# Miniprotein binders against a7ua95r516to809: the designs that were tried, part 249

Target 1, 294 residues: a7ua95r516to809
Amino acid sequence: ASLSLLSISDLVPDLQFIFFWMSNAIEILYFIQQKSPAYMQTIELMDDKAGSKESLLSATISANEEAMTILEEVIMYTFQQCVYYITKTLYVVLPGLLDCNPFGTEPSSEQCRRAAGVCVCAVCVMPEAVRRVVSVFQTTSDLLQQYQVHSEIQSQMFAYLFFFTNVSLFNQLIDKGPARGWFQRSRVLQIQASVKILLDWAKGAGHNHLAQKFFAKFCSTVTILASPPQQLSQMSWKALCAEHPSLKPVQLHRILTQYQLMAELGPLPIWQPSSEDEAYIYRTVDLLESFENH
Below, E stands for the ipSAE of ESMFold2; O stands for the ipSAE of OpenDDE; V2 stands for 0.75 times the mean of E and O plus 0.25 times the DockQ between their complexes.

## First folded at step 16 (miniprotein)

Design jk26 (at its last look DockQ between E and O 0.92; V2 from the best seeds 0.80)
Fold by ESMFold2, look of step 16:
Order: structure tokens, then sequence, then C-alpha cells
Structure jk26 (fold): chain B 294 residues (1-294), chain A 86 residues (1-86)
């Protein structure tokens, strides 16, 4: 039996509802921030023959702080709900990215090429597994623009989605890679190509900085695994750490161990951890990344 | 004016009662009372009462599962915003 497929298109009505109310909460928060000084100045200019000016100003400050507190809580709640729905769909579709072959000749790709002649369309060439992930990101981007969500909130949304994607892909590769054959060089090259398509989407969507920041760990892993043995065996532990600062010592050690098994290499003295890193390579609590960011 | 101060008191009490009704699960009466408070809040001259109306509508829409209450919360929010920006 298979797990039921979660589609982002099935969640669009729920996301539209949440984005509508979130965007309105943001708008009202901005209104308060813009208008509060002018209104308080109006109170200061009032005739205060009965001595009520200070009481009114105090009540206004309290009302302002109460309103901002509630709006910030609403925005946080709605943001978390959006993230929850979107990441549930990502969780379902991300494993397929590790299994797909972006170099294959698919019948749908041939049908698209025949309809458009010899011209190659990036949308038609994109593997289905990658297309499903891109569809989640693109739908999210379209909804955020449709509801005119503030650009800082849009950036925070994609920062978290890229963080989630990196954690999910990295953890699955490290944890399931041996059983799935994902450490084989031909497989790693396919994974690298699929990730390149995601990075190209992020760049074209204006999120290149966020993608570079949050995919660094997974990309470093794939870069190491894609390296030919004759080249990688010439790189010392210190050099690998310097070239791949996003990888913790325990993570780098595990990646090199899996590489040795698949390439049928024995222990290499040049890959011995530095004395300063020796204690860190056995910190198994640090091997997998947390989705909770705590 | 004294009339505007009385309207501010009245609107505040109506909005707070609507919030209490919403806490009790009586979403239909909460949104009805909130709708009635909008024009009174506007005439009070206190912009934070209209903000309080809008916030209450947003919170109610996110808490309820009733499509009619949600539709009416959208109506309250639209009217409150019109009055806030005018």
Amino acid sequence: as target 1 above (294 residues)
Amino acid sequence: SDEAEEMAIDAREMIEEAQELAEQGNHEEAIRLLLESVEIAARSGDPYLLVKVAITAIVLALQTGDEDVIRRAEEVLRRAKELMYS
C-alpha cells in the first residue's frame, strides 16, 4: 500500500484563507505603527482643563501595545499554519528528488518536444519529481504575491521552506542512503543535477541568497560524494573542513565513511580527523539536523 | 465632545462583550454585536476602537468553522478598514 499523495493544489483554498487573514493582520499592524505618533500628538494638543490628557495618553499607549501584541500573535500563528501545510506537501514529494533521473528520455518529454518541434522547454524537460517540488515553491510564491504579503514575511517563509528542504534531503541521504543506493557515483550525479534545477528556480524567483545559505549543507555533501576517488583521496581532513564549513565533523566523517564503502577504499590516513575534531566525530546527537531549530 | 466620549465608551463595551461571546463559543452573536459596534466606533473619533473591531473580526474568523460567521467577519473587516483609512 502507498501513502496517499498530498498535493499543494488540494491545499490552495486553505492557504488562500490563511494568507487573506495574515495579510490583513500585517496591514493593520503597519497602520498602527504609521499612525500612532500622529494620534498621540493630537492628544497632546487637546485642551486639558480637567487634567484628563495624561489619562487619555496612558490609555492610548496601553491600547496600542495590546493591539500590536495580538496582531503579532495572529501573524505568527497564521505563518506557522502556512508553514505546516506547505511542509506536509514537501515531506511527501522531497524523497522522489533523491530517486529521480533528470538525464532520462521520458515519453512526456518527447511529446512536449514534438509539440514544440526541436525547441526544448525547461518546464517540459523538468523531471516529474523535481516538478512536484518546484510546484510547491511556485504555488507558495504566487499566493504570497496574490495577497500582497509584505516582502520580509515572504523572505522568512522561503527561508524556512529552504531550511526544511535541506534538513529533509540531508537527513534522508545520510540515514537512508546506504539502503537506497544513493551513495553510488552515478546516483549522486543524478541527485546533483536535480538539485541544480531547484537552485535555478530559486535564483530566477529572486531567492538566490536564501538558497545558497540554506542548501549549503546538502550541496556540500553531494559535492564531496560526486568527487572522483583520485581527487578526493588527495584532500586532507583539514582541507575538506575548510572547503565545506557547513558540515559538522561528525557529518563529514559519516560522509567519508560511506564514500569509502561505495568506492571500496580502505581507511585513508589523510582523512584522519585533526586532534581538535577527534571528540566531535563521535557526537551522534549532531549527525542529523533538527526540524525544530532548537 | 462629550457625545464622542460616550460613543467611545459604548463601542468599547460592545467590542469587549463580542470578545466574551466569542470566548464562550457564541460566534454568531459575537459577530452580530461586532457589526453593530463598527459605526459607533467610527463616530467616537478613537482610531484604536476601529483597530480593536478589525482585530476581533480577524481572531473570530480564524477560530470559527462557520462559513456564515467568516463571511460576516470579512464584511466587518472591510467596513472597519474603510472607516480607518477615510
Scores: ipSAE 0.755, ipTM 0.934, lowest interface PAE 0.6, mean pLDDT 85
Fold by OpenDDE base, look of step 16:
Structure jk26 (fold): chain B 294 residues (1-294), chain A 86 residues (1-86)
Amino acid sequence: as target 1 above (294 residues)
Amino acid sequence: SDEAEEMAIDAREMIEEAQELAEQGNHEEAIRLLLESVEIAARSGDPYLLVKVAITAIVLALQTGDEDVIRRAEEVLRRAKELMYS
């Protein structure tokens, strides 16, 4: 099947399989952690038949450590497989978010599965491109809840997915934005509105802190680009660095340069990098975000 | 009891053999041996043997492409969990 046709719904059976085994591995790990102290204490209270107790205790400790190690490996493996499938789906739907016009009357073709009629829930009133992204996250959340996955693992999953989403959207905006007109004020405002809908969903889903943390770079970029020329032209390089600490100097410089070109502004001395940052603005290797840093 | 100790030894050997068979790609024989071992492990009274059975079933299910083996691994896991919480 063309990657372009891959939906999160097509991956649900595979994800259910992985989540089932992951959840059970976590449950067994938790069982060991809870039962091991009591069991070891039981061995310690047994009559010492000629050193058999120490041998049994040592064997039990070793078996417990082995079991925990294997379970941790299984949990890590299944976690990585889930992330792999979910991120493939995100890769397909995320570009649509940047091209989305949330202010347009796009007919929502998909009815909410929760209602027999036209649903007016927050998801159903979303633009189609935003809804597709939210559907990936919602399906992930629903599966994590269905299999009662530990809250820490849920938090780690969403942290990674938000990280991936931020990196993907940021890199696409920086690399393709000028050519696709995404730096135009009208298009930036559309992107800003679309991201706001996603962030509002994340807030409603209980992931507000993670979303704010991991989307900071993309949100900062969009905020700068959405700023009126009259306002942004009054902000110094130092002020912009302080207001947008998530952006590297090379990234901020690139954004401002493209903004200047788009807004047909002349060179702005106030946006000149500090002497400290001047060496860093030419580090093009640091311009795009890496997926490996998480 | 001496009988419980013998059952613990037998269950351990069966689980270890199942692990070796699984590593060799003989998933069908591995799961058969696990199905036999889970009841013996329970009778031994050693909760760690049940844990070892459950772990082996999980690992086997993730390694196999055989739907029947997966289903049987789910049954092993279910039974192991039932006995762990009894």
Scores: ipSAE 0.771, ipTM 0.935, lowest interface PAE 0.6, mean pLDDT 90
ESMFold2 (binder alone), look of step 16: mean pLDDT 85; pTM 0.821

Design jk27 (at its last look DockQ between E and O 0.90; V2 from the best seeds 0.80)
Fold by ESMFold2, look of step 16:
Structure jk27 (fold): chain B 294 residues (1-294), chain A 86 residues (1-86)
Amino acid sequence: as target 1 above (294 residues)
Amino acid sequence: SDEAEEMAIDARQMIEEAQRLAEQGNHEEAIELLLESVEIAARSGDPYLLVKVAIYAIILALQTGDEDVIRRAEEVLRRAKELMYS
């Protein structure tokens, strides 16, 4: 894919246009919500003629509901258009995150491998691939603030962007990981460090809660794969399911299978699926996630 | 008053005609009519007519693709907001 064609910078004019009109629609919606009670009160306080005050109130209520309905539709439409443009750029840049090396050199990569479960920030460097993903998030954040978009809409937008990011990274890791060597120990640690950079951005931007919620499946996957063999071999299937509720049985089974290959381990009795889950560990239709489930 | 009621009727007719013009794809004439309606809607005493003018300016800007129509829609929106918030 051509990185230059789908850069977020190339889409900024389109996003500025949509954000301008969306933010104005939100502003007007807020205005009528705040002013409607006062206006209706002025009608109620009018000296009444035979029926004219009640008729005016009814027409005013109807006009208010019509205006709010249209504005909500405009806001929904413009929100979806922004998300479409932004996710188009994310789709192009996210795969590189799985191939990059945030440690810079092979010796530095070994230091992060030893930090299972916790990324050592002094070792993590922002490679080009991670920078491109962060740039999409940062540009989006800057535009939302520039146009003073309501905080609830900003949260919903990042909720969807994090959901999209999670699905894209998880699906590629599971689907392409064996062929690309992404389950090898050094690569898992590199991926873990790259994800840590994204999580740190989200925390610093005020979106920590959303990132924790919507990155859960991919983060669980990487956490399991990065765990030291001594630690992971002491965790039963039941314990892993409880610690990682975002993972379906087929997904957890696939992850453990790749872990066993990486660590040169045979099947472990403690990882035997529960009888309930055993029916589901081979359901390949459930292995990859849908982008439509947000 | 009768003057305000007459202006409300005029503004509604102008807004309805602008909507029909926009449906026909005549975006330039639609936005000009919305711009002309702003002052009349403001003087009608019905705040929802100004709101409707602003709403349809936003919709037209999002539909048109014509930079001149978009610029005029921004002008309509700016004037409508100034009168709404006064």
Scores: ipSAE 0.781, ipTM 0.943, lowest interface PAE 0.5, mean pLDDT 85
Fold by OpenDDE base, look of step 17:
Structure jk27 (fold): chain B 294 residues (1-294), chain A 86 residues (1-86)
Amino acid sequence: as target 1 above (294 residues)
Amino acid sequence: SDEAEEMAIDARQMIEEAQRLAEQGNHEEAIELLLESVEIAARSGDPYLLVKVAIYAIILALQTGDEDVIRRAEEVLRRAKELMYS
């Protein structure tokens, strides 16, 4: 009950707090990395008064290692906390993306936070369900920029968030898609358009490569399902595997089987798995994606 | 210098005591001691002492629910950073 009401806006104060301290921890880490060699060299250049130099150098190395370790732990902790809060919000808003009709005339009545009045920016003209997802990513981006978080950490954050989003959307589509009619071509085209809006946002935000990489599985699934029966029925199993390498054999087989049922196609010999893949198509444990492999 | 070495010893002791206080849940006393240690750490000429003060300020801020302690931790961090880049 309580999770369904949680918006990214409600988490902004908590995220600001964590990002502030994370950014400072990263800054201190870089400071150490840059200053330590020079400081150690200064010690090495000191006159060796009765073994004091070696002891001081050893103590300095130890202090450096300790400081680096503690900072890395703090950064990791704060990063995990940010991811935890953001992914909770994504978990709530992502299901709406699959039911979204982006071709509907629903005016986005929500005012852009950046403008007084009705904003016609790309985010404000988005369907509400897409806008909610984009808002999570945009808020994350804005916070990372506000606190000047190092670009590598930003990339890691978005990599994980896109991974999480892909897994969530893929698993929902595979598991619930047949029952919810998401495998119908008209619905698939809506999903495809919604995802394209999200990918276009990611491209505009500078995360195009990460988005293409981490959404590959979901995009492949949607692409197959969006394909006209006349086109898809001409593609062999081997050709589909080659075109969609992000899909496991069991996943591709499941998609094609459900497509066949939905399109009322008879058995298609051309979609028969290769002898090499035949053992893998029954590995139901590999059907859904895991969140653990990131 | 002998004075810098004394300052280093004092700063280390203060930081260690602040850590013990923090572990005991005495966050207010811990942050006060860290704040006092910043200037002493700077005078020691050991950059790792300033770093250590900053680290413990960050940790204390993340562990405490006290807004005044958080605010003081921000002050410690700010001052430590100022001295680190001086």
Scores: ipSAE 0.781, ipTM 0.940, lowest interface PAE 0.5, mean pLDDT 90
ESMFold2 (binder alone), look of step 16: mean pLDDT 85; pTM 0.829
OpenDDE base, look of step 16: ipSAE 0.778; ipTM 0.939
ESMFold2, look of step 17: ipSAE 0.758; ipTM 0.932
ESMFold2 (binder alone), look of step 17: mean pLDDT 85; pTM 0.827

Design jk28 (at its last look DockQ between E and O 0.90; V2 from the best seeds 0.80)
Fold by OpenDDE base, look of step 16:
Structure jk28 (fold): chain B 294 residues (1-294), chain A 86 residues (1-86)
Amino acid sequence: as target 1 above (294 residues)
Amino acid sequence: SDEAERMAIDARRMIEEAQRLAEQGNHEEAIRLLLESVEIAARSGDPYLLVKVAITSIVLALQTGDEDVIRRAEEVLRRAKELMYS
């Protein structure tokens, strides 16, 4: 199937397989951690038959360490596989979020999976492009819950998925935004509204802190671009840096330069980088975010 | 007991052989040995042998592309877990 036709629903069987084994590996790991101390105590209380006790204890410790190591590797492997499949689906649906008009009456073509009729739930009233993104996250959440995956692993998975989403959206906006017209105020407001819906979902799903943390860069970019020219033109470089600490100087400079061009403001001395930041604004290697830093 | 110790030795050998077979790509024979080893491991009274069976079944399921082997690995895991919590 072409990547363009890949839905999260198509990956559910593969994800279920991986989540099943991951969950069981975590369960066995937890079992070892809980039972090992008691078992070692049992060995320690056994009658010492000519030094066999110490050797048995040592062998048991070594076997536990080996078992723990293998389980950790399995958990890591299965985690990575889940992330791979989910991010592949996100890669397909995320561009639609930037082109979405949440203020338009697009007919919701998809029936609510939770109701036989016209559902007015928060997901069903979402624009299609936003709903597709949310569906990926919701499906992930539902699977994690179905297989009773440990809360720490759930948090790590959502942290990575939000990180990936932020990097993807940010890089697309910075790289393609000017050419696609995404820096136009009307389009920015659409993007802002779409992202707000996603953040509201994340809040409702219990991931508010993670969403705020990992979407900070994209949200800052959208906030700047959504700002009226009259307001933004009164803010100094230093003030903007302080208000948007998630943005590197090169990123902020790029955003402001493109904003200036789009709004036809001409050169604004107030947006001139500080002498300290002047060297950093030319670091084009730092302009786009890397997927490797997580 | 001497019988429990013999069963522990046998179970360990069977699990280790299953691991070697799995590494060689002989997943069908590996899973067969694992299925046999579960009950022996349980009778040994060593809970860590059951853990080793469970781990080996998980690893084998993730390494194999054979649906029948996967199904049998799930059964091994299920049985091992049942015996671990008994």
Scores: ipSAE 0.768, ipTM 0.936, lowest interface PAE 0.6, mean pLDDT 90
Fold by ESMFold2, look of step 16:
Structure jk28 (fold): chain B 294 residues (1-294), chain A 86 residues (1-86)
Amino acid sequence: as target 1 above (294 residues)
Amino acid sequence: SDEAERMAIDARRMIEEAQRLAEQGNHEEAIRLLLESVEIAARSGDPYLLVKVAITSIVLALQTGDEDVIRRAEEVLRRAKELMYS
């Protein structure tokens, strides 16, 4: 099947299957961790011939370690499968955030007005592109809660999904932005507003800390691009690096170059890279981000 | 205690055979044998045998593409969990 036809609703049955077995594996792992000390103690209290109790304790310790090892592998495998399916959906819908107009011409969009008889929530005012991304996150959140997945695993999953979102948006903006006109000031402001809606969802869902951490690179990029020329032209390279530590020298240099082109500014001495950064501003291998966690 | 020890030996043998059958691709016999082992594992008094049953059912459900085997693995897991928590 075509990647453009992949939606989160098409994947719900597969995700339900994986979440069911993952949540049970987590539950069993927790049971072992909670019960192991008490059971070891009961073995020590048993009526026993010398040596039989010691042998039982040794076998029990080995069984405990084997069980935990297998369960941890199962949890890792099922987690990776969930992430794989969900990120395939995100890959399709995320680019639309860079092309949509969250301001519109009226308070309600045409899509929301046409669906008014069915929709009873504020989601009706979101641009469709933002709604599609939120739908992936919300569906994921609902499934995790439905299957009572441990909160630590839920946090790890959203940490990765936000990381993936940041990498996808940043790479698309940097790589395709010139050809797509995404560095035009009106577009940058629209992009900023669209991301704000997504960040508001994350805050309302209890994931604000994770979103702040993992969206930092993209948000820094948009903040720089949205800055008025009078304010940005007063900030030195050193000051910009300090204010935006998530950006590599090659990335900051590229962002400032696109800003200069959009604002029709000539080279600014204040934006000259430090001598130590000068070697790194042309490292094209470092320009785009990797989707891999290290 | 002698009866419980015999039950533990029997249950462990059955679970290990089910694991071997699963590795050989015989998922139908593996899950059938697992289901038979649940009550014996419970009578042994060794909670790690019920854990072993539960883990084996989870692994089997994730390996197989057979909906009937999956349905039975869900039943094995449900029953093992009930007995583990009692």
Scores: ipSAE 0.772, ipTM 0.940, lowest interface PAE 0.6, mean pLDDT 85
ESMFold2 (binder alone), look of step 16: mean pLDDT 86; pTM 0.841

Design jk29 (at its last look DockQ between E and O 0.88; V2 from the best seeds 0.78)
Fold by OpenDDE base, look of step 16:
Structure jk29 (fold): chain B 294 residues (1-294), chain A 86 residues (1-86)
Amino acid sequence: as target 1 above (294 residues)
Amino acid sequence: SDEAERMAIDARRMIEEAQRLAEQGNHEEAIRLLLESVEIAARSGNPYLLVKVAITAIVLALQTGDEDVIRRAEEVLRRAKELMYS
């Protein structure tokens, strides 16, 4: 099947399988943690038949350690598989977010209209491109909740997915943005609005802190690009660095350089990097974000 | 009791054999042994044997491509959990 046709709905059966086993592994891990002390105490209270107690206790400790290790491996494996499938679907839908016009009368997808009542839920009023991204996250949330996955694992899952989304969107914007016209103010405002809808969803889903943390770089980039020339041209390099600490000097320099070109601004001495940052602005290896840093 | 100890030894042996069979790719025989071992493990009174059965079922389900083996692994897991919380 063409990657372009892959929807999160197509992966739900596979995800359900993985989440089922992951959830059960976590449950068994919790069971061991809760029951082990009581069981060991029971062994300690048994009549000491000629050193059998110590041997049994040692064997029990070893069995507990083995069980914990295998369960942790299973949880890690299943977690990675979930992330793999979910990120694969995100990879397909995320480019649409950058091309989305949330202000356009794009016909709301007929699918929600087929239910006799116009669903006015926040998801149904979303632009299609935004809805597709949100649907991935919502499906993930629903599955995590359905299988009662521990809250820490849920937080780790969303942290990674938001990280992946930020890296993907940031890299696409920096690399392809100039050629695609995404640095044009009108397009930037569309992107900003689309991202706001996503962030609002994340807030409603209880992931506000994670979303703010992991989308910081992309949001900073969009904020700078959305800024009026009159306002941005009054901000020094140092002020911009301070306001957008998530951006590396090379990234900020690239954004400002492309902004200058787009806005037909001449060289602005106020945006000159500090002597301290001057060496870093040429580190092109640091321009794009890595997926490995998480 | 001497009977509980014998059952514990038997259950452990069966689970370990199921693990070896699973590693060899004989998932069908592995799951059969697990189904037999879960009841013996419960009768032994050792909760760690039930845990070992459950873990082995989980691992086997994730390793196999056989839908029937997966279904039986779910049954083993369900039964192990029932006995763990009894």
Scores: ipSAE 0.729, ipTM 0.921, lowest interface PAE 0.6, mean pLDDT 90
Fold by ESMFold2, look of step 16:
Structure jk29 (fold): chain B 294 residues (1-294), chain A 86 residues (1-86)
Amino acid sequence: as target 1 above (294 residues)
Amino acid sequence: SDEAERMAIDARRMIEEAQRLAEQGNHEEAIRLLLESVEIAARSGNPYLLVKVAITAIVLALQTGDEDVIRRAEEVLRRAKELMYS
């Protein structure tokens, strides 16, 4: 079916079709895995009829291998098709997370404003940009449950969606951040608050461990950028690398450079890269993340 | 039994013919023949023939684009699953 790739709701019929056949392929694979040992043992206990037992066992092993191979290919194909459709919609909505203001629903309301960070009122609603991302995740979760997709496959799908989200947000922040003003402290605090809302959704949905694992690079970046200058300026390069192991040297160097520019700090000797890392802070080929490297 | 062996031979031939028809683009004839093979595969006592029916239905449904063939593949799969768990 021809569909708009801008909205997850427009893709629901196609996703329903794919999830139906994927869930059934998984079920058949599970059936084979549970029944194969018992059936083969039954053949081994048969009365040997002119040596036909060995031939039957060999054919059964071959049939089992063929069935499992085809089913694994079908499951992978259908999984990739689902991910393709879902990430197309996710790619459209993710940039809005970097522009939104979780504190700005009532610009003139002084009680809802928080200059230093977290909203102090209970009526701060989810920003529309965050809601759009959550809607993609929630619709995906609802469909997976509706079609009773095996829990391991559900986990693998959200692992990939969170990985995709992390790469997309990190790359856009690093690549477009200087031109878009995203490294300004007030903007970083807004981004931090928006990401927290998304992480809270993931925790409530039972995916906290996956979100913690796969958002580490983007969260580390925002954590560094949100740090007060007095606190961050006391941390050495070595300490920052140890605190944020998800960041490559070139990435940490770029983040600290942008921090210095926004905080109007001069070069700090304590942030001098180790001799081991000096060769790597200029490897711009390593700056942005690949959507294919996990 | 000898009847089960005959059923296994018949079911295998029907399933393989359905697969050949599907590869030729004859999806309607493929699914018709596959549906006929379900009960014969079940009577063979060989669970891998029912699995082969189910897999063939799944692959056909994903390849065809014809809504009537897809609906009939759903029926084949439903029946094969019922017989697999009986």
Scores: ipSAE 0.776, ipTM 0.942, lowest interface PAE 0.6, mean pLDDT 85
ESMFold2 (binder alone), look of step 16: mean pLDDT 86; pTM 0.838

Design jk30 (at its last look DockQ between E and O 0.83; V2 from the best seeds 0.79)
Fold by OpenDDE base, look of step 16:
Structure jk30 (fold): chain B 294 residues (1-294), chain A 86 residues (1-86)
Amino acid sequence: as target 1 above (294 residues)
Amino acid sequence: SDEAERMAIDARRMIEEAQRLAEQGNHEEAIRLLLESVEIAARSGDPWLLVKVAIYAIVLALQTGDEDVIRRAEEVLRRAKELMYS
């Protein structure tokens, strides 16, 4: 199947398989951690027949360490596989978020309307492009809950997925934004509204802190671009750096340069980088975010 | 008891052989040995052997592309868990 047709629903069976085994591995790991101390104490209380106790204790410790190591590897492997499948789906649906007009009368998904009439749930009123992204996250959340995956693993998964989403959206906006008109104020406001819907979902799902942390760079970019020229032109480079600490100097400089071009503003001395940052604004290697830095 | 110790030795040997077979790509025979080893491990009274069986069932399920082996691995896992919590 072409990657373009891949939906999260198509991956659910594969994800269910992986989550099943991952959850069981975590459960067994927890069982070992809980039972091992009591078991060791039981061995320690046994009558020491000719040094057999010490050898049994050592063998048991070694066996537990091996078991723990294998389980950790299984958990890591299954986690990576889940992330791989989910991020493939995100890769397909995320570009639609940048082109989405949340203020337009896009026909709400026929499916929710057919089953229950006018569903006014937050998901049913979402633009289709936003709904597709939210559906990936919601399906992930539902699967994690279904298999009772440990909360720490859930948090790590959402942290990575939000990181991936932020990197993908940020890089697309910086690289393709000027050519696609995404830096135009009207389009920026659409993007801002779409991202707000996603953040509101994350808040409702209990992931508010993670969403705020990992979307900071993309949100900062959109906030700057959404700012009226009259307001933004009064902010110094230092003030903008302080207000948007998630942006590297090269990124901020690129955003401001493109903003100037879009808004037909002449050179603004107030946006001139500090002498300290001047060397960093030319580091084009740092302009786009890496997926490997997490 | 001498019987429990014999059962523990047998279960351990079966698990080790299942692992070797799995490494050789003989997943069908590996899962068969694991399934047999669950009951022997339970009779040994050693809970760590049951844990080991469960772990190798998980590993085998993730390594195999055979649906029947996966189904049997789920059975091994379920049975091992039932006995672990008994």
Scores: ipSAE 0.793, ipTM 0.945, lowest interface PAE 0.5, mean pLDDT 91
Fold by ESMFold2, look of step 16:
Structure jk30 (fold): chain B 294 residues (1-294), chain A 86 residues (1-86)
Amino acid sequence: as target 1 above (294 residues)
Amino acid sequence: SDEAERMAIDARRMIEEAQRLAEQGNHEEAIRLLLESVEIAARSGDPWLLVKVAIYAIVLALQTGDEDVIRRAEEVLRRAKELMYS
């Protein structure tokens, strides 16, 4: 019952338990939905010699509604428990993505092959911080497939995990970026490369649409910060808003202010918010994202 | 047909009693009663009683914390599913 377990591998038994019962609840729900119309049609064709047909139809309808309600609550409960366990693990490992250097990692599949025979897994060549995050996603994917969880539930699971990942990375970058030096262009390029590995994993796993949707805010931030100063200085506020619709005015303004300071572009504001947006650029309540917006 | 209706009534009563036992914390007796009800529910000719047995086995497994009850709930679920799909 303790949530002191930090690695995804330590949580696998608990996740296996929850996925087993969740997948069975989904299967029974599907059985009811698939078989109920045919069974009721069979009752309608029955010879009603004892006058029992109307009572059987009523009881069947009531039983199906009660059963589906219980199963839907079970599925919701088990889904929330899985999300809780998995996101606790993600919360611990995600900050490392902002500090790692994927370019400085020794890219040696030959050494992996020699030490352990043939090493063909992408995890062996990743930076450790990226590997930890990918391991959480991959273990989750493997468990969902092992227990044959319905594809819609699998998609909902990864939608939330990507949403959580985006919020966690974005909030840390905005909140801690100045103090940690994460706005330096060379550092931003390293962050961009690390996130690219996650996006490639999501694409290979069949979740490209979900990743593009839910990583949009963090990716927009990194794209802006990675831009060369000459290129970015020539873009208007309107153009940046249009290119990055996922960013709120206060967020875009904060990113551009920090970019100007980091790139030493002088004290005069380069990007002038529109009159309509000027009311929103100081709304600090909108600066950080909520984890409970999904 | 009258015997099948009697079996349906018996299975329904057993399932309801198992639910009451689970609410009282008597998980061992609840799962034993669910297991006994599986074959009676199957012979009743009402496939929705097997569905109900499966659902309460799932619910009990998720609330109990007792490994023996969980193992028995898995057995109940496996058997109920076999009979549901036959």
Scores: ipSAE 0.762, ipTM 0.935, lowest interface PAE 0.6, mean pLDDT 84
ESMFold2 (binder alone), look of step 16: mean pLDDT 85; pTM 0.815

